VH-VL binders against o27280. Designs and how they scored, part 496

Target 1, 266 residues: o27280
Amino acid sequence: MDSMNVPEVLEIKRIVEESESVKTFIFSWDFRREVRPGQFVMVWDFRDEKPMSVSLIDPVRSEIGISIRRVGEFTDRVHGLSEGDLLGIRGPYGRGFELMGRDILLVGGGIGMAPLAALADEATARGMRVDALVAARTADELLFLDRLEAAGVNISTCTDDGSCGFKGFAHERLLTLEENHDMAAVCGPEPMMFQVMRILDERDVPAQLSLERYMKCAVGICGQCCLDDTGFRVCAEGPVFWSQELSRVREFGRYRRDPAGRRVPW
Key: E = the ipSAE of ESMFold2; O = the ipSAE of OpenDDE; V2 = 0.75 times the mean of E and O plus 0.25 times the DockQ between their complexes.

## First folded at step 23 (VH-VL)

Design ug3 (framework fv_marstacimab; at its last fold request DockQ between E and O 0.95; V2 from the best seeds 0.90)
Fold by OpenDDE, fold request of step 24:
Structure ug3 (fold): chain C 266 residues (1-266), chain A 119 residues (1-119), chain B 112 residues (1-112)
Amino acid sequence: as target 1 above (266 residues)
Amino acid sequence: EVQLLESGGGLVQPGGSLRLSCAASGFTFSSYYMSWVRQAPGKGLEWVSMISKSGGYTRYADSVKGRFTISRDNSKNTLYLQMNSLRAEDTAVYYCARLDDYYYFMDVWGQGTMVTVSS
Amino acid sequence: QSVLTQPPSVSGAPGQRVTISCTGSSSNIGDDYDVHWYQQLPGTAPKLLIYGNSNRPSGVPDRFSGSKSGTSASLAITGLQAEDEADYYCQSFDRSLRHSWVFGGGTKLTVL
């Protein structure tokens, strides 16, 4: 068994309050273990373990950041932690985003902006022009705006209630934007991603999308995160998929399987 | 040394199939987009196909779309081109090339493998 | 037939300056995509000569230079040498052609 599969107990260096429901936990990281935007780590609070996307990659400070949304018992416990407390981290796992071209469109919804924020940093550092469509239910749930702006990202906001930017959903805002890009990266609620992908496909814009599924082993063994028909394992072949791959995935945007293996709608 | 080595070329009848391989060495194969470029005898260069690092994204020239399939095995550092329904106009030297993902140039080329489609 | 247009041939005497033009359109060179140049010596594979309009890879002499303006690009060779006799191809990208890599028809350079 590879040493990367053994959780490393790390101290929380800093906690950033991103919103009322999202915190970013900062850890020291040995970058001899490479990590790419779009990859995930397994976070262990010594009771349970959950996959979390990496939202910050800082080789200069030797730090990574993990943004976690408060959505259940595990995340409730994690959100109760303080700086100096310990968490187990193993990984990184999965296939991250690929960059191509000179200009990229990022489309993110809610906590889906986490991996995209990391990608934005890489893209801007590379010299790419980055446009970001940041979506959330309300203005107070829009994530990483200051960070993205500081990085030189051109931001467009979208909120369900119209409290900030375009009133409506991300795909609706996208329809109002005529500019094309060399590629797009998408992450957020799967119904959003589904609609966004359709638009991008129609525009012939190469797109990568990050999927979320229940993960147990994170190493492609247990099959809990397998996508129907294709057999794609989100933890191994994903979580980042090209739209060409997802076009073969019937369940995408329609349903997922819960820990018991039952189909549940989005 | 960074190197690409094509193989699999040969003589094939019209309507036949052929599979080309390109062995990569001297660099991290999985970190690069790859492409096939062909050159008919006495003619210019023609881009044939490209594939992303992971293999999840592919593009084809209209002249080969539906007949050729590009693929890769990163564990073997090998690029492939499956050519079906071959035509006389597919006769060419086929080059494997490493593709830059930012500027879109090809900085590493193999020596090519000759494909001849003839009855 | 090629998306990018090059003169079929150019010639020059040793020591002279020669220029090879590459004409595209608003959908490729004019769409802010860079132009790259390749040198193909007789019986050999193409070699990257210029990338990003005007950059030289390691090992390429400074007597080779590239430029881009509008929908056109140009390769200039100063101090022409016998070893420069080859075919030269310009290359760019065209998103309107379903995201295709596009080449010029090639220019045969003869050193007199």
Scores: ipSAE 0.940, ipTM 0.964, lowest interface PAE 0.4, mean pLDDT 96
Fold by ESMFold2, fold request of step 24:
Structure ug3 (fold): chain C 266 residues (1-266), chain A 119 residues (1-119), chain B 112 residues (1-112)
Amino acid sequence: as target 1 above (266 residues)
Amino acid sequence: EVQLLESGGGLVQPGGSLRLSCAASGFTFSSYYMSWVRQAPGKGLEWVSMISKSGGYTRYADSVKGRFTISRDNSKNTLYLQMNSLRAEDTAVYYCARLDDYYYFMDVWGQGTMVTVSS
Amino acid sequence: QSVLTQPPSVSGAPGQRVTISCTGSSSNIGDDYDVHWYQQLPGTAPKLLIYGNSNRPSGVPDRFSGSKSGTSASLAITGLQAEDEADYYCQSFDRSLRHSWVFGGGTKLTVL
């Protein structure tokens, strides 16, 4: 990496507690660096750097929002920060979602709703009808419901424990929904995305899915984000892929790779 | 000026192959879905294929599926149509067209390139 | 042959009004997919004339108008002029035909 990819140090302007485990960190942003729904940034806490999805894109207020789930040491440190504290941000990176047609289905599991919330804002702003299937383990972990409702999104929910909406998995709820969307966008746990993709492919609904892989350079040079079978680099050719692209990738939904490149089942 | 310019047409034998190109200028090519439409001599318009902005999603008319491949190179502002196993009924003027991703109309058309499949 | 049905020809005198019909089905026009219209002058590429059932692109005279009702659409041309002599195509999208873009068979307009 050279010095042109140095993170910009930004002040946390606002923090929104989305759930017990998810916070959205809002920063002022210079939109000469264009940001599209589905792209990611690398967040630097002065010790480590991790990729995070953009959940809010607001050029009018010159703001960007990044939603972070507490899952380990890095995210614990970031969750301990307050408004006024500093983080480094570099990016945006990757391919965002492409919109088509007038009716879009969003299927989000857990933190996967973050990039889909940004997409919902763009879709509604251009006059699309938006249906969202929002999935989580429990009702308290359903993300962005108020924001989606305020945007005019038609929300269906499902929870593993049945505490809100349909009891069960997102793909099971999907089987009971209308099939007449022009496209779908999917983000969440990869096993969920695989099952949802199969249903959407059977229905011949054009679908885009956002993948997560280990990243280091974020600009496509180091090769650590490559997918088996295709050589696709998630940070450059993704993280958003069309289902047609993923149908040629045997690893999708079946296994992942650890930082050493070893296959690990989901 | 927004322009599309097709090239690569010509005379080929049945069973042969041909690659069409469409050079785009005057607009941000990577921001648009694209399509191919053909018109046999004295006949109407027939949609052939479409491709998404990134190139990751494609559709084909049943009459060409398995024989034609649409692709794009956004760094060269160029759309392609690889035509294999050509048949006499593929004889047509082939138009490159810019496809609207909301309404599904085609607002910018090239002038076309003629493909003749004949012994 | 064509998923969308158009009359093969229509005619009218200068200054008159003509209409061109486009009939589809519940899987295209009747499934709320829009109808678009194209004008093709002899020896030239098609030109978008009407989109989204009734919208005129910039530069298209207001004597061209479109409408849609049920499974059918119509293009109306008022104040007919000699340069309107052309082929006219309707176009929509059909979900039941494996998600394909579909054109009508075309209508030859003759100005008498």
Scores: ipSAE 0.817, ipTM 0.902, lowest interface PAE 0.8, mean pLDDT 89
ESMFold2, look of step 23: ipSAE 0.814; ipTM 0.905
ESMFold2 (binder alone), look of step 23: mean pLDDT 93; pTM 0.954
OpenDDE, look of step 23: ipSAE 0.935; ipTM 0.962
ESMFold2, fold request of step 24: ipSAE 0.798, 0.801; ipTM 0.894, 0.896
ESMFold2 (binder alone), fold request of step 24: mean pLDDT 93, 93, 93; pTM 0.950, 0.952, 0.952
OpenDDE, fold request of step 24: ipSAE 0.939, 0.939; ipTM 0.964, 0.963

Design ug4 (framework fv_marstacimab; at its last look DockQ between E and O 0.95; V2 from the best seeds 0.89)
Fold by ESMFold2, look of step 23:
Structure ug4 (fold): chain C 266 residues (1-266), chain A 119 residues (1-119), chain B 112 residues (1-112)
Amino acid sequence: as target 1 above (266 residues)
Amino acid sequence: EVQLLESGGGLVQPGGSLRLSCAASGFTFSSYYMSWVRQAPGKGLEWVSMISKSGGYTKYADSVKGRFTISRDNSKNTLYLQMNSLRAEDTAVYYCARLDDYYYFMDVWGQGTMVTVSS
Amino acid sequence: QSVLTQPPSVSGAPGQRVTISCTGSSSNIGDDYDVHWYQQLPGTAPKLLIYGNSNRPSGVPDRFSGSKSGTSASLAITGLQAEDEADYYCQSFDRSLRGSWVFGGGTKLTVL
């Protein structure tokens, strides 16, 4: 569809500093274009275009939020913008999370908590009990804690260095929690997601995981976001996949691809 | 109106295969989990299988696991049940049902299609 | 064998009240899973009658009511009418079977 595939130039309404390295950029949004937690948009700074997860979906205020970690030249330029500055947004794209049952576990690593924060809002609004395991390398990188608490989410934290909560990796904390959930949603560094998925599969907890891959077209035509073995296009059939779908994907958790398509170890 | 319509039932020999279809209309099919439920003649209801909105997650009753495959084509608003290695005990009316993802009830049912496994 | 147990039949005269029981276990009704009820009129598909233990869908008369206590649930029908003659099934979710949807064996209601 032409409207969805052409960037709309939007004014930055508000910027929230989530951490020293993460900002959330908030825009007005016409919700006749439905947005689901787990979907992404392509953010255009008039020079380059990158996929970013939607972290806030607020139909009441007619707003969406996009959380961006400063990790390179594109994100450095975007982090330098101010309220009132312009960005191009096209989308949303991709398959979002599907909810089921009454008890959901969220497991997020770093910026991976962004789409899960949007999902938490939807889950709590429909009356689900929400537990979140929020992971980061350090305490200052834990994201969305106040927002999750205000939504009524039961939060557990872990940090690699032990500066907040459990000292260790998310999957290690998960082994000690032993909570009974109807489903789980997972997003973060792919090695973390692989380890968490393995535990959830062993416990027969239905899980959905959000993947990140290099993208160009975002509508499933160019093939840059394809997964080995299956031909799944992350921008069209994902970015959210059920763990049952990922069991057929050998590259998951094992390697990534650079922009030239070469296999690179995680 | 909201409607589910099963087809593909019939008489089949033991060890044979059938593919059931369920055409959905009057609602956004891709927004709902779906289920198959069967009822042997003169007997009660038995859950068979469920499938997620995308089709990426499926679950089966032990009695059919490994022999039946549930699938969906959201572009055609159609749910499927591939039934292999059929046995006499699979003889039943097969219902397509819309599955609630919060309460786990089934609120919309088709009228069913009869599968008879006999030589 | 049914995970949820219902009496095979119940009967009542027009205008009377009847109750249909549904007995489960700690892995389903006793694990706080809801009980739903279905009415199956002769020669027809099942119809959702009660969901979430006690909620009535639109169009279901208030003389049908449901309740749940412990590992058991009940469907009550007051003011019996000839049109209520049907099979009634309870349904829940059971964690002990790696998560399965489970039905009761069914109860045939006869209106005398």
Scores: ipSAE 0.786, ipTM 0.893, lowest interface PAE 1.0, mean pLDDT 90
Fold by OpenDDE, look of step 23:
Structure ug4 (fold): chain C 266 residues (1-266), chain A 119 residues (1-119), chain B 112 residues (1-112)
Amino acid sequence: as target 1 above (266 residues)
Amino acid sequence: EVQLLESGGGLVQPGGSLRLSCAASGFTFSSYYMSWVRQAPGKGLEWVSMISKSGGYTKYADSVKGRFTISRDNSKNTLYLQMNSLRAEDTAVYYCARLDDYYYFMDVWGQGTMVTVSS
Amino acid sequence: QSVLTQPPSVSGAPGQRVTISCTGSSSNIGDDYDVHWYQQLPGTAPKLLIYGNSNRPSGVPDRFSGSKSGTSASLAITGLQAEDEADYYCQSFDRSLRGSWVFGGGTKLTVL
C-alpha cells in the first residue's frame, strides 16, 4: 500500500473556533505532499475515520487546516481535543478545484465554505478577483468572513432568518446579482448547490461543485461513494465535479445513499 | 522540451468521422487546460474547443458544437478530438494548443495535422 | 466575420516601425479581457508573441510590443526585419459568445 494511505499521526498545532459548531484544526504539513483546495483528508481519531475537507493551505507556515463541524459522535470527540493532542491524517485525496479566468464566484453554505476558503486564498494569491456569497442559517453560523475579508474577497452574505445580509437562500441571493464570472465554485447543502448550479448554467458560467457522500476507503475501491448512473466515485473522480459532469448524475440534488446503501432524500 | 504532436489527420468524405490525437511531452499535462484551434487553407485561426485539466469541463465553438467531442487521457498525456458529421468547411489544419487558465492565451502549439473533407 | 478586426495586410521597409491594430468590442477586449498576439511564419504553426496585452514570452525580441486601450489593441514592431514577414493574429475572449476564444482575422505583414 502506498505510504500516503497510512495515517500520519500529527499533533494539533492550533485550534481556531470558527463558530459554535465549527473548529479548524491546524497541523504542520510537509508540502512535498501537494494539497489542493477541494481535496479532502481522512481524519482518524484512533477509533473512527471520517473524510474532512482541507480549509487552509499555508505553504509559508507549512500548515494545513481542517474545519470540522460538530454533527455526531466522531466530531464530538474531535471537538473535545486540545492543542497538542494527536490525530491521524491520511491523504490528501480526491480531485480539487480548478481555477479558470480572473474573476471567480464562490458560493458556500455552512461548512461548505471550508474548501472554498482555501480556494479563495489560492485565487487571491494568483491575483484573481474573488466574490463570495456566504450563506448560513443564522449570522452566527457564517464562516470565515474575517479570513475572506482579509484576503481581499468581496463578500455577500445571506441568512435564512435575515440576521445578516440577504434574507433567504443562496440561490435567491444569486438571482439578485447580475454580474457574471469566469468561473464559480460551489459547496454546501446539496439542495442549495443544485439550485445554484441551475442558475449558473443558465448564465453560462462554468461551475465546480463539491459533493458530500459517505466515503469509507477514500481511494475508489469500496464503491460506497459511487454516484448513480455514472458510477463516479466521489472520493476518486470527485469530490469536486464540474456542472457538466453533475448534469449526468441523476441523484444529484435529489437523494443520497446512506451507509447501508439506501436512498435517502435530501 | 515542451512539445505537442498532433496526429490522425487525413482525407475523409463529407459525413464521415475522424479522431485526432495530440501527444504532450515535456510538461505536466494534467496541470493544463488544452484547446484545439484550426486553420482552413489560406484562412485565419479559429478556436474549436477547450477542455479543463480534469476533462470535466468542455467548450466548443458554435460551428462544431454537437459534432465534435474533445477529451483527454491524462494518464497517457494525450488530447483527443473526435470529429463526426464532417463537412467541407471543416477542412483545415488542426492544432492542439496548451491553454493558460488565467490569461486565456495559448503558449504551446503543435505542428498541426491536416484534415481534408472532400468527396 | 472575425470577432476581432485586423487589417488584412500591412507593409514596411526594413528598419521601419509598423503597427497592427486589433479592434474588438465591449464583450471581449472592452470587457477587460486581455489581448494576445501570435506570429505565424509561412508554413509554420502559430507562436505566442505577446500575452496579457504587453508581455513578451522568453525569446521574443523587445522590438515587439503590445498595448491595449478601450476596445482595441495594437501590436507594434520596431526595427522591422525581413524575418518578421508573417501573419499576425490577435486573440482574446468573448463572454457574449457563451465564453469563446476569439481571434482576429489575421494581418499579413510584408517586409518590402
Scores: ipSAE 0.938, ipTM 0.963, lowest interface PAE 0.4, mean pLDDT 96
ESMFold2 (binder alone), look of step 23: mean pLDDT 94; pTM 0.958

Design ug5 (framework fv_marstacimab; at its last look DockQ between E and O 0.92; V2 from the best seeds 0.87)
Fold by OpenDDE, look of step 23:
Structure ug5 (fold): chain C 266 residues (1-266), chain A 119 residues (1-119), chain B 112 residues (1-112)
Amino acid sequence: as target 1 above (266 residues)
Amino acid sequence: EVQLLESGGGLVQPGGSLRLSCAASGFTFSSYYMSWVRQAPGKGLEWVSMISKSGGYERYADSVKGRFTISRDNSKNTLYLQMNSLRAEDTAVYYCARLDDYYYFMDVWGQGTMVTVSS
Amino acid sequence: QSVLTQPPSVSGAPGQRVTISCTGSSSNIGDDYDVHWYQQLPGTAPKLLIYGNSNRPSGVPDRFSGSKSGTSASLAITGLQAEDEADYYCQSFDRSLRGSWVFGGGTKLTVL
């Protein structure tokens, strides 16, 4: 077992309140340990452990950020923490996003914008033109808008209730956009990603999508995050997949497996 | 030294198959997109295929789509090109090339391997 | 039939300046994709000569220069030398071809 698999106890350096339900926890990071947008870490609160996307990568400040949405008991506990408190972090794990070309489209829904925000920073640092379609149910759930804007990202918003930007879903907004990009990165609710991928495929825009599955070990051993038919392990071969790969995954956009291994429809 | 070395070329009959390999050294293979480019005798350069760093994304020229398959094994620092249903017009020197993911140029080329499709 | 059009041949005497043109379309060079140039000496693999329209990789003499304007690009060679005799290819990317790397037909440069 590699030392990478042992959680490192880190002090929460800062907490950024992104929204009512999302906080970004910032930690000091030794960048001798490489981390890429799209990779995840296992967050340990000394009681339970959950995979979380890296949403900030700052080599200048030697910091990483992990954005966590409050959705259950574990995240409730974590959201109760303060600066100076400790968390266990192991990783990073998984396959991150690749960048291709000079024009990139980011399509994110809700907390799915977390890894995309990190990717946006990398892309803009490389001199790429970045367009971001940021989707949420309501305006107050739109994430990282100020951060993206500060990075020079061209932002388009859409909300289910029309409280900000386009009224409707991300794929509907995407249909109204005529510009093609060199590649796209997509992260959000799987039904959203499924629809977005279909549109991008029709447009011959190569796309990468970040999947969310129940992950226990994060090292490709337990099989809890295996995708049907392909045997892809989301923690090892993913969580970022190319659309070409996902086209072979029958369950994508259709169902997922719960912790008990049962199929749960989206 | 950064180097690409192709192998697997040879004589094959029309309809036959051939698998090319490209061994990479001197750089982090998994950090680069890769491509195959071919050159028919006395002709110009023709892009054949590309593959992403992870191998999860592939593109092909229309002339080879459905017949050729590009793949890679990052653990072996090797790029592959499986060529099926070969035609006479596929006769060419096949080059392995390292592809820049931003500007889309090829900065490292192998010496090439000759593929001859003839009855 | 190449997506990018080059003259089949150019020639010059030692010390002269020669120019090789590369003409594309709105779907490649005109779509703000960079043009790259390769030199292929007889019996050898291509070598990157110019990237990003006008940048020279290490080891490439400053006698070689590239430029891009509109849907066309140009490679200029000043102070032509005997060793410059080679085939030269321009290369770009074409989005309309489902994203394909495209080459010019090549230009044979003869040093007289």
Scores: ipSAE 0.935, ipTM 0.961, lowest interface PAE 0.4, mean pLDDT 96
Fold by ESMFold2, look of step 23:
Structure ug5 (fold): chain C 266 residues (1-266), chain A 119 residues (1-119), chain B 112 residues (1-112)
Amino acid sequence: as target 1 above (266 residues)
Amino acid sequence: EVQLLESGGGLVQPGGSLRLSCAASGFTFSSYYMSWVRQAPGKGLEWVSMISKSGGYERYADSVKGRFTISRDNSKNTLYLQMNSLRAEDTAVYYCARLDDYYYFMDVWGQGTMVTVSS
Amino acid sequence: QSVLTQPPSVSGAPGQRVTISCTGSSSNIGDDYDVHWYQQLPGTAPKLLIYGNSNRPSGVPDRFSGSKSGTSASLAITGLQAEDEADYYCQSFDRSLRGSWVFGGGTKLTVL
């Protein structure tokens, strides 16, 4: 238990450039520490520490992959690293996705496809039919298309600007897709997830959604990742929640919190 | 070693409430979907409810919706069924069962607990 | 009328073969959902006998077999023995009306 809270310093084994702004960093991993799709790790660059979703889980090769979008100072520094450089990793933490049934719909926006790519691998490995709706603002930001295709996933795309696939938002594309799935998994910008959840709830499709909140301890004791109304801690009871759980959470889709805990609109 | 043990059955009047428990052992409880199945005296099996691994998703048969609540406590390896507004037709042996999340079979069953609803 | 239809009873002499049918619809067996079979001996809890249409769990003799075609399934029992006298239930999943686990009405097997 104590060792789970100390970063393990790991060498970057490989770097995959997923897009101009997203890289996947691959590490050797001892799978005595189980990792589930939807769980996260805290990545430490020896200055700061941020939660990142696991995008590749490969027990056969003893590897994990962590996909990181360049969005600020921390991620700029990490993107500047090379194979052989070091990062601290602690985890995994949180509740992962639960699979159910024979067919699954994935709905991912931007970097939100990262944990869903890991889930797609698990779902296809156990024989599920996998449909993925991959969304982004532009074609250049669509992630993991080749990997999903190679896994046998049925891909639909949408872009805000129409540069690839359906022109519009993920929830608008979803209205034109078949309704007949045993479950869905959703990850991306919270406003997108809220709209997608509403459609899936209307269709009575069981859905799990992965939330993002500010984190410090990652083990559920500091309270920084709590949700209004429920006391749910995203790092402990989440980051993946069922839509039935989120229906009780007033803040979902309406606002976010800054590091000082103030409500701010999306 | 793999074991499910129900408890909490008994006699209750119509409109009453009862809480069933199911203690699990010999397997990683939090890794499995769970279910309740009932059998009225001399009758067949009827699915009642299911719950996801985390407890965050629940589904109910139409005959019990709004009256029964399934729950679980993974730290205690225990499944629960809260039964409210009980009716005579709820009289049955209640089984807890381990639910497969791909094939949807139930491979491990408890021995059941009897619930009798009568005045 | 149960969602899955089974004959209420079947009988056979020791050593014979019997077949128990399970007929569903397009929203369950016909939507390619698997059929599972349970044996319930008198005074006991149900026991999984066949899953995924034709798979036997460990400890189930090979004289029990299952199959599925279209909207129907069957359980075959060969080499009948006195201890096979029990109730047998088929079970599947029905995706209509928010998805439900559904059982057949049960078949009482009498060994003559």
Scores: ipSAE 0.782, ipTM 0.887, lowest interface PAE 1.0, mean pLDDT 90
ESMFold2 (binder alone), look of step 23: mean pLDDT 93; pTM 0.955

